# VHH binders against p46559: the designs that were tried, part 5

Target 1, 369 residues: p46559
Amino acid sequence: MTAIEKFFTEKSPDSEQVLLKVIELGIDFLGGEWKNVDKSQVNVSRVHGGQSNHMFHVTSSTSATPYLLRIHRQPPSQVFTDTVNLAIFSERGLGPKLYGFFEGGRMEEFLPSKTFDVNDVLVPENSRKIGAIFPLYHSINVPVSKSRRCVHLMREWLNGYESLGGGDYEILPTTVNYSDHPKSVSIKDLNHEIDNFEKWSTEIFEHTLVFSHNDLASTNILELNSTKELVLIDWEFGTYNWRGFDLAMHLSETAIDYRVPFPPGIKMNGDLIDNPPNIQIFCEAYVEADKKLKNRSPSDPTAEVKALIQECQFFWPLTNLFWALSAMKHSLLKFENGVDLDVQARDRLAVYFHLKPRSQKIYEELSKK
Key: E = the ipSAE of ESMFold2; O = the ipSAE of OpenDDE; V2 = 0.75 times the mean of E and O plus 0.25 times the DockQ between their complexes.

## First folded at step 1 (VHH)

Design b7 (framework vhh_7d4b_2)
Fold by ESMFold2-Fast, scan of step 1:
Structure b7 (fold): chain B 369 residues (1-369), chain A 127 residues (1-127)
Amino acid sequence: as target 1 above (369 residues)
Amino acid sequence: QVQLVESGGGVVQPGRSLRLSCAASGSIFSSYAMGWYRQAPGKQRELVASISSSGDTTNYADSVKGRFTISRDNSKNTMYLQMNSLKPEDTAVYYCAREVTYKYGSTGYSYTLEDYWGQGTQVTVSS
């Protein structure tokens, strides 16, 4: 535990010590009006939800620049990667500004914005806008590992699940009405699924590696109040990965509603999973924006869009296996975040096995080309 | 842009009641959770009460539970705070704020940020 983590863990946000500390940070990293702020004018709010005490919203009644204060709780390698990602996007104007970092924490820009919800991402024009901004992020050369893809995080989570005493896992979906899955899976079964998908992805899609968000749920998309431009936030899981995984992750999340009461705090929509309404417009927007950004003219734009839809369909089940493994591990850590993690794991495993046969057929088709 | 305007503050004796109103303009009020905050001299701004976009769920600070009631009228783009059995400790500037809830990926981790604040309305409880 760092000195600053200990400090914020032991002190109340309304304590004089915390108010003085956040003013000190504001002066040191932001300057400006923070030099003129009295402690009575400062507000420090804990960001609530799950591991909420690791994040604070710091504001004042003055014109001093508000900021988000993050006290690190993640593994050091994840913290390092996330900070590098944010610094690069900050410098390029593609995300919240990184105001500063220090041992055990960092300060980030607060963006006046509307957070999207599941209804917003189902609007066709919003799907077009999201598809159009993906290529901008996918075009960035980020100086991080190109070998640590989604499957490496999946193996880390599965190993963590096993290390915490996890064993065989029953697949009893609660919110999705699928029955074409095993009743139970072993750790060996899940490792086999990861290995198999990695093999398929490497054989048919190795040329599609791009720096990816890997977690573009609706709530990680901000619509700026002033311009209505979209900004992608929360790059904690950002890695080089197969492009189709990143795109399929977003599409999969459009079929999931987190606004339902806890428990379970999650509802998956099988009709939207089976028949995603905006996949065509989303993929059209991606191809057009990618073409413009790279100054290229494809010989057959219709074929390119059709191929991208197939690429998204191939990776869709893997995105659900990804979050199922995370949920399995974190349920054993008694992590609380407004979602029943066992319900999430069970439903996502059911989706994985329901969609896997389509991915196998795509692999068989494309591996022979 | 979102603009929030508070009204209904004033000076009252202990045990009396006040009703605060917060009118929103320039946005779709009905799509957002809203909250009431207060700040006394020398103190940090604290959450008093919050209400979901539909009005179906409400949360209250322990210090005001049973005395204060938050409500909203989406047709009028207005939120209210009914304050009963007022105490000297309730003396503060009261602010309304729009709340935005972020969810951390499919793990379901969520956090709430206040992105727009009103100018504040003074409430003084004195004998």
Scores: ipSAE 0.006, ipTM 0.241, lowest interface PAE 10.1, mean pLDDT 84

Design b8 (framework vhh_7d4b_2)
Fold by ESMFold2-Fast, scan of step 1:
Structure b8 (fold): chain B 369 residues (1-369), chain A 124 residues (1-124)
Amino acid sequence: as target 1 above (369 residues)
Amino acid sequence: QVQLVESGGGVVQPGRSLRLSCAASGFTFDDYAMGWYRQAPGKQRELVASISWSGGSTNYADSVKGRFTISRDNSKNTMYLQMNSLKPEDTAVYYCAKGSRIYTSGKFTYEDYWGQGTQVTVSS
């Protein structure tokens, strides 16, 4: 535990010691009016946040800039990755402003906003806005590995599942009504599926590598109260990856409802998986925004949109294999967060095998050229 | 801004009862599953009980099943944990948590929003 983590763990947020510490941080990292703030004018409210166990909203009755203070409990390497990603997006105006970081913590902008839910992402205008913002993030050059993609994390999860005593896995979907899948899969079968998709993706889509979110569920989308503009948050799975995986991940998540009673705490909508209502408007918005950002004109705009839809369809099953492998491993750890992990894994694997034949046909068609 | 505030903790003798409350704000409370976690000194945080968004489904850790009851009042944006027949082993800081979408790298827990915690001490 770092010295600053011990400090905030052991002291009340309304204690004089904490009030003086947050003023000190405000002066050091923000300056300005923080130099003129008295402790009687400061409010410190504990808030929650992802994997960080200590987060505080620091405000005052003055014009001093309010900030979020995060005191990290993660290993330094994970904190470093998250902080680098935030710093890059902060500099580009594409995320909360990073005010500063120090050993054991960071200070960032508080964004008054609404978090989206599954109903919000199914609204066509919101699908257009989400499609239009993706190119802004996909255009960023991030100084991290460009060879470590989604398939590497999939292999880590599958290896973890095996090391925890996992074996053959029965596919019996609960919330999605698919039957066009194997009755069970072995660890060898799942490794083969990962290898096969990596081979296909590398052969036909290697030119599409971009820095990707890889986890754009509705809850990772903020709508700013003041402008109604969208901000994408929580880049902890951010890696260079095939563009279509990132886009398909978001589309796949629009077909899943996590607000249903636990157990199972998850419901996949087969009708939305088979006939995604907003894929056309989403892909049109992406292409248009990407064209404007890069000052380019395609020779056939209709063909470009059709190709992007095909790219999203190709990667859709892989996004479900990705979360299925995570769920398989974490079910053996008896991990709980309001979703039945075995139901999620079984349903996700059923979706994977249901959609895989389409991906194979796309590979066969595009690999001829 | 999502905010969770726990109350109702305290010091009690074995066999007694406590009722914890969690007041939620900053999100649509009735759209999310909620849970109670606890952390004893020197131990990892563990799930004690969870409740679905509607209150129609509940889940309990084996160690508290039959003794603890989780409930929610969506009209008040409040979740409760009724703790009966308390044992010294129940001594811990109890945390209210907002359920999140399942995504994880093998760690506890992305976007499980936590309150400040409330201390429960069963002395004797």
Scores: ipSAE 0.000, ipTM 0.197, lowest interface PAE 15.1, mean pLDDT 83

Design b9 (framework vhh_7d4b_2)
Fold by ESMFold2-Fast, scan of step 1:
Structure b9 (fold): chain B 369 residues (1-369), chain A 125 residues (1-125)
Amino acid sequence: as target 1 above (369 residues)
Amino acid sequence: QVQLVESGGGVVQPGRSLRLSCAASGFTFSNYAMGWYRQAPGKQRELVASISYSGGNTNYADSVKGRFTISRDNSKNTMYLQMNSLKPEDTAVYYCAADYEPSTLWGYTSHPDYWGQGTQVTVSS
């Protein structure tokens, strides 16, 4: 625990020490009217969201610029990635402004907005809007590694699981009624699955590499109050990756409800996994927005949409393997986030094997020519 | 409509036991970590014990380790504190608290989302 984390967690947000500290930060990083703010004019309220940060909304009754204060609980590598991504998006007007960073924390713009939930992302018009905004983010050049993709993180998590004493893993799904999976998988089996998917993805989709969010659950989507425009937040898993993985990640997350009581704190909807209602509208919106952004004349919009749906279907199981491996490792670390990590891992592995045959067929079809 | 209602406080002699209960309503109890805080006259409010969403992780203040046991029943939306071998130093108002994203370390949680009104525990000889 850093000195600044200890300071903010041990003291009430309305204590004199905290009020003086947030004024000090406002003066140091924002200047302007913060130099003229009295502690009696300041309000500090805790904000919920993001399992890995302490968050505070700092406001005043003056014209001093309000800000969000994030105090990090994350490992340095995750903080580095998230901060670099936010700085780039801030400069391009595509995310909250980054006002400043310091040892153990940062200050960023508060966006008056509504955070989406699982009900919001299933509305067809919202699926269209989300599909339409992806090309904007996918078109950005970010000066980070292009070789550190989803499979790199998956191998890190699997190696971590093994290092923590993990072994063979039984697949006993709780929230999905799938039975077309192995009873158990070894670490060797899981490495083979990663290797096979990397090989397939590289052979048929290498041309689709884009900077990707990789974690676009509903709660990482803000709808701005004033314009109704969407903003994507929490880029801590942001990497260059195959486009279809990023799109399939969002689609997969629309089939998962985290609002159910703990335990298990997670429920996968097999009907939505088997028959995703908005994949057509979502992919149509992506293709249309991508063409408009790149000023491309459509040669065959119907064929492009069909190809993108196939691309999303190919990557869908891999998104579930990705979070299954994370859950396996973090379960051994006794990590808590309101979700039963063993239930998540078992259900996601069941989904992976249920959907894998479709991905293999797509690979065989696209690799023939 | 969020409420945390404490019960089970009272006056007890040293060496005896008390069990505190906290009944929660108006939020999804199983999605919140829970804790017991206490405040003695003239002292700051301190964390006594905390329990995770599942009950799988618990933390205790050094002063109560081995004597107090925190538990929860998610089916009943209730959290408990079993207090054994009570000492005069345990005399305080005990507060139930709920936190959506708590720190797991003792002494580092200072801003729970919801608080109860408190229940008095007096250990007198």
Scores: ipSAE 0.000, ipTM 0.249, lowest interface PAE 15.3, mean pLDDT 85

Design c1 (framework vhh_surovatamig_d1; at its last look DockQ between E and O 0.10; V2 from the best seeds 0.00; counts 0 for: pae O 9.4 > 2, unsure alone 64.2 < 65, placed apart)
Fold by OpenDDE, look of step 2:
Structure c1 (fold): chain B 369 residues (1-369), chain A 127 residues (1-127)
Amino acid sequence: as target 1 above (369 residues)
Amino acid sequence: EVQLVESGGGLVQPGGSLRLSCAASGFTFSSYWMSWVRQAPGKGLEWVATIKQDGSEKDYVDSVKGRFTISRDNAKKSLYLQMNSLRAEDTAVYYCARDSYTIEYGRGTYYKTFDYRGQGTLVTVSS
């Protein structure tokens, strides 16, 4: 535990020490408005939820800029990547502003907003908005490795699974009704799946590499109360990837509901998986926004949209394999996050094998061109 | 100045009931979601209940569902928490809090944010 973590966890948010400390931080990073703030005018409210950080909302009865204080509990490596991403987005107006960072914590803009849920992202207009916002993020140049991190992570998780004693994995879907999957998969089998998709993707989609979110579930989308603009958060998986993977990640997540308050804590909708209702609108919005951003007009917008849909469809199963492997590893660690990780892994593998033939077909078609 | 003043806390036996009140001032009460949060001895702040501006939506932490009822009177700028079937584990300082926004993270994790809260009222459940 860092000194600052200890300080904020052992003391009451209403304590004089905490009040003075947050004033100090305000002064140090936000400047003059906080110089005139008295401790009696300050309110520190702990933000509840989450396991990765201690969070405090710091406000005053003055005109001083309120801020979110984040005290890290995460490993330094993770903090580093997250902070860099946040800083870049902050400067570009693509996320909450980063007011300051220090050893063990940071100050961020407090954004009154609504967090989207699985229903929100299924609203056609919202899907359009989300599709339209992606090109902006994908246009960002981030000074991180341009390697395809998704493949690396999958292999790491699989290796981790094996190292933890994992063996053949039985696929028994719980929330989906697919049956066109093997009964079980070996580590070798899974490695082959990763290899195949890596090969396919490299051959036909290498030109689509962009900085990607790679985890844009509904809950990582904020709608600002004031402007109704969308802000993408939680860029912990932010790395370069195939464009289609990132888009498919979002689309595939729209079919998954994590709001189940009891085991297994997850529900997948097969109908939405098989027939995503908003993929057309989403891709249309993306293409339009991308062209606008680049000050170009598509020669054949219809064809471009069709191609992008195909690209998303190609990567759809890979997104499920990605999270399946994560879930497999973490289940062995008895990680508890409200979701039965075995159920998630099995269901996602079922989805993967169900959709894989489509991806293979797409590869075969595009490889001939 | 935004003020939230809690009242109604006290000592009660297990199975007993208490009604907490919060008087709000210094802001347009009816424009905000309001919440009750609590802090047990040696524990962190825990969200208890939230109510929409017009009272049409309510949410509770699982441990108090069926036992606690949050309500509000916008005309009186007051927030209430009816606590029934109290348990020892309900012992805490209870705070009235003005909601800012909720951030829901994946996998069932969420954050609730508050920009103001009161000084709290102590509820002790003991035999």
Scores: ipSAE 0.014, ipTM 0.243, lowest interface PAE 9.4, mean pLDDT 89
Fold by ESMFold2, look of step 2:
Structure c1 (fold): chain B 369 residues (1-369), chain A 127 residues (1-127)
Amino acid sequence: as target 1 above (369 residues)
Amino acid sequence: EVQLVESGGGLVQPGGSLRLSCAASGFTFSSYWMSWVRQAPGKGLEWVATIKQDGSEKDYVDSVKGRFTISRDNAKKSLYLQMNSLRAEDTAVYYCARDSYTIEYGRGTYYKTFDYRGQGTLVTVSS
């Protein structure tokens, strides 16, 4: 734990020490507006930022610019991608402004907004707006590795699970009732699943490589109070990746209900697994926005939309495997008590194996060309 | 020190009403979202209701919607739960709980964590 992390962990946000510290940070990174601010004029409110950061909304009763303070709980190397991505999108006006960063933390714009839930995403107008955003950031040339993909993080999680003493994993679904999955899987079995999807994806979708968010659940979408425009946040999983994974992650998360406030803290909506009602509208909006951005006409708009839907369906089970592996590792770390991570892992593995035959069929069809 | 003290529990007939109170001290009450949680005999904790720091937003578990009302008085540093049309399945120890966070932003809006709770007050709904 760094000295700055200890400071913000051990002291109350309303203590004189914290109030003076956030004024100092405001002066240092935002300038003279903060110079004349008195501690009695400052409010520091805790913001729920998950396990990656201690987060605080810093405001004053003056005209000084408010800011969101992130104190990292992870080493700088683990937050490197998120910080670089924030800086890039901040400069382009596509995300919160980055006001500054320092050893152990950063300061950024707090966006007065409504955070979307799964119901908001399913509203047709919102589905169109969201679908239109993806081509915008998929078109940006981001100066990060093009070879580090979602499968690399999946392997890191699986290796971590093994290193923590994990072994064969029993698939006992809780919130879904599928039975067409193995009773258990070994670490070797799971490595084989990752290897297969990597092979399939590389062979037929490598031309779709774009900079991807990889975690665009509804809660990472903010609707600005002032303009009603949508803004994407929390780019910590941003990498170059097959675009279909990015799209499928968004669509598959419509079936996930995190509004269960006590254990298991998660429920999968069986009616929405593989059948989100918004997939047609979402993919139509993507194709239309991509056409406009690239100054092209689709040769057959209906065919392009159908192909994009197929692309999403191919990657759909991989999105569930991705989070299952994360949950398996973090369950052994006793990470986060708001969600039963073993329930999440088991249900997502059941969904993965249920949907995998569709992805295999798509691979076979497209590999014949 | 943070302290939460619940009161107002008791024995009540099905269909009856009770009003629970929680007295808060040792922290800036008006800066925190507050919740009621309950524990039925032999079961885990169940979230019941949550109220925003200024009282403008409220949420309830489905099983109590339309029957229970959460409220707060920031001047008195007090949290309340009005329970109407009580049922046998509402029998539990009810706890006042402080949310760990004061702002919901991004992923945080789905993960509720409670850093303090009181000793609880028993509600028994029985003939």
Scores: ipSAE 0.028, ipTM 0.426, lowest interface PAE 5.9, mean pLDDT 85
Fold by ESMFold2-Fast, scan of step 1:
Structure c1 (fold): chain B 369 residues (1-369), chain A 127 residues (1-127)
Amino acid sequence: as target 1 above (369 residues)
Amino acid sequence: EVQLVESGGGLVQPGGSLRLSCAASGFTFSSYWMSWVRQAPGKGLEWVATIKQDGSEKDYVDSVKGRFTISRDNAKKSLYLQMNSLRAEDTAVYYCARDSYTIEYGRGTYYKTFDYRGQGTLVTVSS
C-alpha cells in the first residue's frame, strides 16, 4: 500500500489533514483559484464506482476548478495502461481531461453527468447511442501492444487461481436456469477453452482487431448533463482486441443486475441472454456510425448488420468466461465487493457453456468461406 | 480511527422484538450511507438494510421487509435497527457497516460495498 493510499484510507474525507492535502494537490496541479482556497470552503466526497481505485470528488464554494481524485489500488500494469489510455483520450477530447498524475494517484476532470445503470441501457434509444459511439473509440490508433488481448488476461487470472491453490470447479448456477454445461471443470479444461477460442477468433476475426474498452458495464457510461452526449470511462482493461468481444461485453452486461441484495449481489437474466432485445438496433447504429466515420457506403447494409450480430453472438460466451476466471481468482483472495464471486463464477461458466455451441457453429460456417 | 460499536443483541422468543444500536466515531457519520449486515451460524455475510445520509431513503432485503426498520440519529452519531416479528431464521451476528461511497460516478458493478464494520452483536431467536 502506497503512502498516499494509506493516507486517504485511514483518514476521514472531512478531516483537516485530507482537506489540506487536496488543496495542496489543487495548487500544485491546477493552480489558479486553488491558491486562495481556505479549508472551510472545500468539500471532499467519496465516489462510488471505484473497484480498482479510491475515488474522491473535490469541490469548493469558490471558482477553483473541481477535480476527481483517484488513488490507485490496482496493479502497476493496470495503472500504466489506464493512465496511457486516459492521457490519449484526454488529448483527443474523447474522455475526461487528465489534470495530472503522481506516484499512487491522478487528478482528472469530474464530468457533471448521469451514470447509466442496467435499466438505462435497455432503453432502445440509449442502446442506439452506445452502438453509435463505439466506432469513434475503435478508430483510434493507440501505441500499445496489439498481441496482449483478452485471452492474455484470462490466462493470467487462471494461473493466479491455480497458484492460490485452486482446483476443479463445480458449475452450480444460482441465478440462471441452464443445465447444458459440465458438472465441473478442471484448470486443464479451462486452458483448453481459452486456447480454442483464441484459435477460432484468430482464424475468422483477425481482421477485426481494434482498440477496445473490454469492460463496458452500464455504469462505465456517463451521460453528460449539458449535452446528453455519452462518454465512456474506466479504461483499465483497454487493449487491442477483437471488436466483437468489446461489443459483446457491453451486450452481455445489459443482462446482468448488480443492484440485487447481497448475497448474491448479482442476478443474470436468462431471458435477456437468450433473446437480447436491442442487439439489432445496437448493431445497426454501429454500422451506420462506422460508415459515416470512414466515409463509405456499405454495398449491402442489411448483410453487414447481420454479420455484425453474428460476430457479437460468437464472442458473447467468451466475455462470460473472461469474468468467470477473474471471479474464481478473486474469490480465493477473499475480496468483498458486494457480489458473491463464487455465484458470479458459476453462473458465468454456465452461460459460457450454454452459448458455446452457437459460437462453434459460427466458426465452422465462417472458416469454410 | 474509524470505530463502529454495536449493542442490543440477545435472546428473544419467536414473534418478539429487539432494537439494535450502533455508535459511530472517528468519521463524519452524517456524510455516509450506513447498513446493517448479518451472518447466520455457518453461513456467509448477508446484507439486511441500508439508509441514506439524511435518512430519506431506505432499502431492505426481501425477507425482512415489513418487519425491520432502519433509522439513524446524525446528532448522536448512531444507527438503529428495529426488529419486529422475529423468526428463528433471523438468528445471526448483526454488524453495523459503513458504505464506502457517497456519490456514484462511473462503474458501480458491485452493489453494497462496505469499508468498515463493527465487531457485531449476537441475536438469538429461540424458544
Scores: ipSAE 0.030, ipTM 0.414, lowest interface PAE 6.1, mean pLDDT 86
ESMFold2 (binder alone), look of step 2: mean pLDDT 80; pTM 0.807

Design c10 (framework vhh_surovatamig_d1)
Fold by ESMFold2-Fast, scan of step 1:
Structure c10 (fold): chain B 369 residues (1-369), chain A 124 residues (1-124)
Amino acid sequence: as target 1 above (369 residues)
Amino acid sequence: EVQLVESGGGLVQPGGSLRLSCAASGFTFSYYWMSWVRQAPGKGLEWVATINQDGSEKDYVDSVKGRFTISRDNAKKSLYLQMNSLRAEDTAVYYCARSTEPYGIDTRYSGDYRGQGTLVTVSS
């Protein structure tokens, strides 16, 4: 635990010490009206709910610029990745403004907005908007590792599961009615699945590497109140990755409802998994926006859209294996987030094996070209 | 210290109306999404309605859509739920809830930012 994390967690937000500290940060990083703020004019609201950070909303009754104060709880490596990602997006106008960072924390812009939910992402117009903004994010060049892709984190989670005493895992789905899966998988089986998908992806999609969000659930999409423009947030899993994984991650999340009562706090919709209603609209929007950004005119836009749909379908099962491995590990750590992690792991593994034959067929077709 | 205080519950006949209120303190109310959640006797918590920071965006569970209206008054730091055409199945303790993060809502129930509740009984 850092000294600054200890300071902000052990003291009340309305204590004189905290009020003086947030004024000091406001003066140092924002200047302006913060130089004229008295502690009696400052409000500090503790915002727990960041899974990885302590959050404080700092405001005043004056014209001093409000800010969101994030105190890091994550390992130094994850903090470094998150901060670099935010700094780059801030500079390009693609996320909240980064006002400043310091050892153990950062200050950023608060964006008045609506957070999307599963109903919002199923609206065709919203699917088109989301498809259209992906190329903007995928077009940036980020000076980070291009080898630490989704499979790297998957292996880290699986190794963590094993290290915590995890063994064979029974696949007993609760919310999806799939039966075309093994009844149980070993750690060796899961490592083989990761290796196999990495091999397939590298052979047919290595040219599609882009900086990817990798976690675009509906709740990581903000619609700005003022403009109705979309902003993608929470880039803590941001890495270079195969483009289709990023797109398929978002599409997969549109088939999952987290509003159901806990337990289980999660319900997967097999009909939306098997027949995603907005995949055509989403991929059309992506292709059109990508064309505009690259100043290109493809000879066959219909064929390009069809190819992108196939690319998304190929990566769909891998996105479910990704979160299944996370859920398996974090279940052993007794992590609580309003979702039954065992239900999530079992259902996502069932989805993985249900969709895997389609991905194998796509690999076989494209590897011969 | 986040405080949410609900009021306005009571006994009402089927087809009747009630207006629930929630007084918020201890945080910058205008920067948070607010929700109403309910718990019927012997059942789990159910999300009912959500409203964004300025009231321009609202969402409802299907069973109350067209009957309930969520609203807010940022100057008074108050959240409201206008409940019309009440049914026996609307009988529950209603809780005012604050979003976990200032940007939006966590649609998963955390239980961390809700008030003491107000009882609504719909019966003749």
Scores: ipSAE 0.000, ipTM 0.317, lowest interface PAE 13.8, mean pLDDT 85

